# VHH binders against o26223: the designs that were tried, part 41

Target 1, 191 residues: o26223
Amino acid sequence: MKLLWTSQHIKVTVHIDGKVSKMDVLEAIKTRRSIRKYQDREVPEELIDKILDAAMCGPSAVDERPWHFIVVRNREMLEKIPEVHPYGAMVKDAPVAIIVCCDSSLEKIPGFWVQDCSIASQNILLAAHSLGLGAVWTGVYPLEDRVEGIRRLFSIPEHVIPFSVIPLGYPAENPGTRDLFDPDRIHLEKW

## First folded at step 19 (VHH)

Design V1
Fold by OpenDDE, fold request of step 23:
Structure V1 (fold): chain B 191 residues (1-191), chain A 121 residues (1-121)
Amino acid sequence: as target 1 above (191 residues)
Amino acid sequence: EVQLVESGGGLVQPGGSLRLSCAASGFTFSNDDMAWYRQAPGKGRELVAYISSGGFTDYADSVKGRFTISRDNAKNTLYLQMNSLRPEDTAVYYCARGEHESYIDYSFDYWGQGTLVTVSS
């Protein structure tokens, strides 16, 4: 199935308590939690498209945009991911996972691709949350065993580096809220 | 103050069963991920089982199919059902509260004092 890329403005609407509400960006950021339990429900392709659109909207070093995305829906493949990812057990329960990768041939400034792919990964998480989905960032890079495991599993070329695996689904858990604001981490004018 | 108190440890024969309990207090138990760790003599502490706030579970390969982690949020209690116990399961078992937002592993910030499980003929 070819992903339909439409240039349409993504309106993010979240159903909260049966009400359709627009989630603003601050709300999305503050209320997002890692979700490791999913409903037995498929995620529409339209939502994945929106998430991937968001993933590609972030900045990158000199606008290099080195990211690639593998969208995984195949059950066999999803079930194999935990074999090479020790903390990826939830992936087998997700209806879909996105693997964020870096094409090193697109890198213009060495080393910044990690930041670029991090931005993309975070945007995936935020977009998913804003769309009423749950997701979790399962780190791959720079752990060599995970990198090579994912590489082999998905036949990823040597010049492409798997960075993160992000399972997504309709959430079947609701983790508590967190307050991580720490004013001691804020310095005014000088350290 | 966050408190985790393990119980249920003891001496058991190989092939036997035990159920560990962890009584949690001082925080909203239902909101937090929990885990069981164990430390055998002369070895490092290792993850045995993980359970998310919503009930997602993960296990060490060595205990898969034998151990079951569960929780009762109404009782603020974490459980570890251990079946088909082996001598290599001998360890101090610890209850731990998770930090939910690690993207590389399951991270934990509080630990109980542990309960000893000895599997011996």
Scores: ipSAE 0.778, ipTM 0.890, lowest interface PAE 0.6, mean pLDDT 92
Fold by OpenDDE, fold request of step 20:
Structure V1 (fold): chain B 191 residues (1-191), chain A 121 residues (1-121)
Amino acid sequence: as target 1 above (191 residues)
Amino acid sequence: EVQLVESGGGLVQPGGSLRLSCAASGFTFSNDDMAWYRQAPGKGRELVAYISSGGFTDYADSVKGRFTISRDNAKNTLYLQMNSLRPEDTAVYYCARGEHESYIDYSFDYWGQGTLVTVSS
């Protein structure tokens, strides 16, 4: 059965009108793209709350939920992030950024917090997209210079590890759709 | 097949200007991020400028205010306007196609053959 993957150009019609068009989860996953260009428009707090709610809904190792979130709206701080994050230049253009952190004191078992924070970060990206926002995951951990840079900048205590910086805003770019399905990566029953 | 062909390199005096071009083919140019890299003799390849599919730009600190990356999607062409050139800008300049979904850097999967820029008195 040749799955004719018709490259349906999913036109993400960003309905600019106040009606947050709800997209289903599969659509969100399939159509999400990293967004590095943002409109000069503030993101309502309500949307950030929804995103953070989503960020906290993912699983974690033994349900340890070690994540913390720093919401950054201060313009000066946003502009400083690129100074310690060499690939975070877009953060200065975003109206808001979320820094995902791990509180090591919340770990119930060691060594799973990266997965936990990754899940939270991905949920942020998906939620943002589903709400008509654009976002990009800018990796912090495990790059020491970035970790320490963000730590210093935001006075993050030593037992808390900054993991990712995620700028968010209304998108000012529309990266093309992609087909990433690779049947060669699928193995049935055995490798 | 993806092809990137750089042009516009040459000899220029300090303080001079050059405009590099990169002709892209074999992919939907308008959908992809692009970048310029350079490699000076005896040095590693370094990112010079990045441009997203939507026009977000980023630059190496060493070229900020002097270089401008731009694109013409209708022509499938990437540009690098280089002003106020310095001897330290001497390098082979490469055009690169970006991998948009990297979360740690601007990642690239294809490069051109490069064009030599020499800045000397």
Scores: ipSAE 0.782, ipTM 0.895, lowest interface PAE 0.6, mean pLDDT 93
Fold by ESMFold2, fold request of step 20:
Structure V1 (fold): chain B 191 residues (1-191), chain A 121 residues (1-121)
Amino acid sequence: as target 1 above (191 residues)
Amino acid sequence: EVQLVESGGGLVQPGGSLRLSCAASGFTFSNDDMAWYRQAPGKGRELVAYISSGGFTDYADSVKGRFTISRDNAKNTLYLQMNSLRPEDTAVYYCARGEHESYIDYSFDYWGQGTLVTVSS
C-alpha cells in the first residue's frame, strides 16, 4: 500500500483525568528527564514531524541552520548503534531515534555549529516531552570514536558531523526531579 | 544524609556465584538511577552494571551475560547477582547513586564504602 503524505505538523494534546491540557514551558523544562525505558509502542510519524519542526525553530549563528536529521526506525540499524556508542545501549529498545548532524558546508561562522546543534537537540528533548514521549540525548561529538562509528554505520560523509543520537518512545519509567538551583552560580553585575 | 551500604562480598572460587546488596537511605530510592562499580587493585573504578529508575539495564562487556543488576524499590535495596565468577572479577564493588542528568556517560554523585570480592582458586 502507497500512503499519501499530506500533513507535516500535528498538534497533540495530552489527556489527564478527562481534561485536555497543554504543558507550561517552564514545567516542561523543569520536569523533562532522560528516559531510557520505552513502551512497546510505535511513535507516529506525525509526532516525529512535530518534534523536527520544533528542532528547526531554534536560533543558529547568523541563521546558518547547519542541522540535518536522520530518522532511524529500522530495527537492525537501531540494534547496531550500541556497537559503536557505549552510552547508547537503550537505543536498541527504542521505536525510533533521531541523529542530529552538522553539515559543515552550511557553516557561515566557523565553530558555532556545536551551539547550533545543541539548541536543536535540546528542542527535540523538550518537544518530545511535551508530546508525552520520553527521550535521551546520547552524546556523540566531540568523542572521536563515537563520531567515526556513527558516521560509518549511517554512511555519513566526511563533511557532515554526527552530533547526537536521541532515542525516543512512550516512556516506561518516571524518574523524579531534584532541586538543582544553586545561587552560588549567579553573579550580579560582575563575576 | 545519603547513605549506601554494600554487603555480600567475600572469597569465592572461580565459576562460583555471589550476590551483593546495597542498602540505600536518605533519598527517594525509586526516583534515582543506580549502578555498581568496581575497582581492582591499582586500577581506576569501572562501571559494572547500571539500572535506571524504571528498570532499564546496561552492563560492561566484561560481565554481560554473567552479572544481573536488579532493584527492590520497596526495600530501598540494589542487588548484583554475579555468576560464573573469574579471577579478573576480583575488586572492591561500590554501589552508586545516579546524578540528575548527563549526556556523555552515566554520572554518579554518591558512593558507598564498598565490599570486597575475591575470586581465587
Scores: ipSAE 0.636, ipTM 0.847, lowest interface PAE 1.3, mean pLDDT 89
Fold by OpenDDE, fold request of step 23:
Formats: C-alpha cells, structure tokens, sequence
Structure V1 (fold): chain B 191 residues (1-191), chain A 121 residues (1-121)
C-alpha cells in the first residue's frame, strides 16, 4: 500500500484583513520562513509584548531563565547594527529588532544558556510568524566580533552576553515553501 | 540537476562597466536566494552581493554603490551590474544558490563554474 503522501498545498491564505488569524502550532512551525524584507509599517507594541511573552515561555536548564531582551525601535540604533553585524543588513530595514541576551549571573548550570537563548529566539520567530510578522535570526554568539560589537553598541554589561539579533516586521517577501521531512533521518529503536 | 552558468566576464578598463549573468536551471529559481561570489588570485572566495527571493539585497562594503545584483525570475537569470570597476575587482565571479534558513550568515549550496573578470589598464 503506497501511502500517496498528497502534498497538501497549505495555501497560506495571508488574510490581509487585520484579524490575526491564530495559526496552530504545527502550522506556524511548518510555514515559518526567515524574512529579510519588511514593509514600511510599524509593529504594534501589543504584538511585541506577545512575542516577548512567548519568548519567555520556553524551557531552560533547571528553569534558570537567563534571558534578557532588548527591544530596539530607534532608527539610528537599527541602522548601526549592520556596522557590527556583517550579515545583519536587513536590521536597518526593520521597524523593530529584539536582541536576545543571556545574563550569566542567572546561569545555574554552565553552558546551557545557549540552548536557553536558542529556545527563546526560536519562540520569537514562531510567535512573530503566527502573528503575521516576518523575522530572521541573525546569529551573534559565539562570534566574538559580533558579540563585542553588539555589546558596545548597546552598552551591554560584561556579565550579559548578546546571543541573537532578530529583526521583525510585516513581511515584504514570501519565501518559497519547502518540504524538509527526511525519513532517512529517522531511526527506529536503533541506528 | 541544479545548474548555474555564469557569463559576461571579460577584460575591462578601470572605471568601466560589465554585466554578469547567471542562468539557473534545475530548481525553482524564483523561490531561492541567490548571490554572487568572487575569488581573486591568491585570495579566498568572498561574497559580493546577495539577493533574496523577495528582493532583499546586501553587498560587500567594497562594492557598495558600484555593483547591483538583480534577478529576472521569468528568465531564471541572476545579474550583477558592475560599474566603476577597479583592478581590485579582478576575480572569477561565481553565481550561487542560497540556503535561505541560515541564521548565522548567508549560506549557499550550489555554485557555477565562474566567469573571469579582469580589470586592467
């Protein structure tokens, strides 16, 4: 019995109407794409709050929750980010960016803060997408030049480590869909 | 099979202009990010210009204001307009298909064979 995987064309009906259609979790995960082009449109604070709420809902090592978030809306600051982040050019075009940081003083188990901040960052991406926004994870840690660049730019104390910069905005691009499922990566009971 | 074929390279005088083309096949061109790389003699390959599927562009600092990356999805063709060329722009230029979901830098999984651009007096 050949399971005909009918490629259900998930028609992402971008309902242009202001009703934030609630994506289910799987839909958000499967349809999320990095967005590097944004509309000339402000992101309401309410949406940022929802995104940040989501960012703080993930698990962390021993529930240490070491994350801090810098919300950047200032145009001058957004425009400066690419100067210290060579692959952050899209940040200057975004109406807002979130910088995810780790407060090392909150770390209980050494080294797990990377996973913690990764979880927070991914939740930001998913939440943004579910709310009709586009975002992209621009990696900072562990690249020393980027870490120090962002640190200096935002006067981040030494015990706080910038981890990622995530520009957000209403998307002005629609990346193609992809099928990432690979059964060869699935092992049953044993490798 | 994914194919990227660069063309338009040649000899040009300093201050001159050249337009490179990359013909893409074997994939849905319109859905993928694209880039131009170059490799000068004795140097590593470097990113020159990036263009997302949606038209976001980024450039190396050395080419900003001089080079323009563009795409024609109907023709499955990537372009690099190079103006005000300098001897330092001498390199083999490569077209590349982007890996859109890289979170650290622009990443690419396919490259063309390249086209030589020589800027010399």
Amino acid sequence: as target 1 above (191 residues)
Amino acid sequence: EVQLVESGGGLVQPGGSLRLSCAASGFTFSNDDMAWYRQAPGKGRELVAYISSGGFTDYADSVKGRFTISRDNAKNTLYLQMNSLRPEDTAVYYCARGEHESYIDYSFDYWGQGTLVTVSS
Scores: ipSAE 0.784, ipTM 0.897, lowest interface PAE 0.6, mean pLDDT 93
Fold by ESMFold2, fold request of step 23:
Structure V1 (fold): chain B 191 residues (1-191), chain A 121 residues (1-121)
Amino acid sequence: as target 1 above (191 residues)
Amino acid sequence: EVQLVESGGGLVQPGGSLRLSCAASGFTFSNDDMAWYRQAPGKGRELVAYISSGGFTDYADSVKGRFTISRDNAKNTLYLQMNSLRPEDTAVYYCARGEHESYIDYSFDYWGQGTLVTVSS
């Protein structure tokens, strides 16, 4: 392995073949897709911890951080989610799912928790993708039947609102990406 | 340039079977999610069956166990095998291409012209 010296007297290690794999954040955002088919392979707890750490790094209204996360690995519970969540059919095939919830007792400013939990949910998707996992955000709130069904299934108290169910696993599909940039959505100075 | 062309519809007696095909062109078929929708007279379009790019499938409750969605990525073709047909399955069936991303329900941006399935004695 070569050692390089710079004018700041910093040791820099450079791999001779030049391959140190990291995903650029813009690439991660552009290439992340909803993944609904997973390998029969467990997701290590370490990766879930990294994902949830990333979820909690997002901003929130006046730093209220109203989110809670339920990590579901129990096969019977994962198989029951589609019974109360029509868009969650793939959850039964996932090795793990994360339920993003709002604890309304943590709200400091009423009515911003949806933004707060949306930020956490998107961070989960991006972190999973960066770790070689596939995930999909399946919406729960504000669809009342889904909210109540998930609340009952997981014994979630009345002051806690299930927001999203995010199954994840090692991907068994590779959907493509599209160029979605639309300059007409950009307004300079005013509408 | 996206084209979806359905075929295989027709008149069938109750209890019969049909196989619908959808020929796809103008996009990378293997990269996209696909679905079959149907529209009965006087009703809106409803999801019949969904298939992701890698083969995850989901079905409307009314067709589970009777209908099977599949795809042949080498032929750019989507299929719907319809068994045990009932009069309430009478509809125009549409092939649909999935939108880029959705988090509430499956959503679609291109539709074929449809193929009519009539289930009647």
Scores: ipSAE 0.682, ipTM 0.860, lowest interface PAE 1.2, mean pLDDT 90
Fold by ESMFold2, fold request of step 23:
Structure V1 (fold): chain B 191 residues (1-191), chain A 121 residues (1-121)
Amino acid sequence: as target 1 above (191 residues)
Amino acid sequence: EVQLVESGGGLVQPGGSLRLSCAASGFTFSNDDMAWYRQAPGKGRELVAYISSGGFTDYADSVKGRFTISRDNAKNTLYLQMNSLRPEDTAVYYCARGEHESYIDYSFDYWGQGTLVTVSS
């Protein structure tokens, strides 16, 4: 606790429950942006673990949890991703990327895995943001050239479907936000 | 409200250079991603170059190594330096503002009237 004494005022720092306050979830959702420029700084394994823990907390169809995650730190592999993934150009500059995959052998109800992996992918983005990292979801599925290219690069078996590639790192840019609330998208009682 | 005004187009011989400018107004330029698109006669618009708010860049394969996108956030201006121009670069070039968020490709919600670039002998 730091105390400053002046002739009229003393500054006091007060901690709640022994921890500094955390970002509100609505603030995190509203302020998260796609980040495509990163500092030259490693992301600790501990932060990746926290992000993937959050990814796995999402709901899934009948709790099937069909997701697998490939954590890519190897520079040579990160540099190859743009060769097969046109929207992944920034991946070569990221210290780490997470590939979200569906293992179809884990599906309990066929046809819901896209929703399942989308939930995990969005949780990765929010968790990264809450930890002071920037990330961007670069879509792979259902674009077949991207799916096959990523599958080939990472030796992903036929029954596993790469869904998204999410590069992340400490941000080196700060894009702004817009007010996107649109009342015309809200329907009361019926269409 | 949002205005994007391109300039710098013209007639140039193959192998020549041009620099395009785009003056932006009506929004906070430094907060947004920007791009250059082009449309050749009888063809659809295609992405040429992309730049994020903080300076990450990406290019169409057909222009890599020849074109350079840049921005000056203090002047609200986007640039495209085009070198080693070829007849197939002939098109109307459009400045575009990126949409808020996309996850499959770069997408855009506003662009200008365009500036014509003609590359011919």
Scores: ipSAE 0.686, ipTM 0.865, lowest interface PAE 1.2, mean pLDDT 90

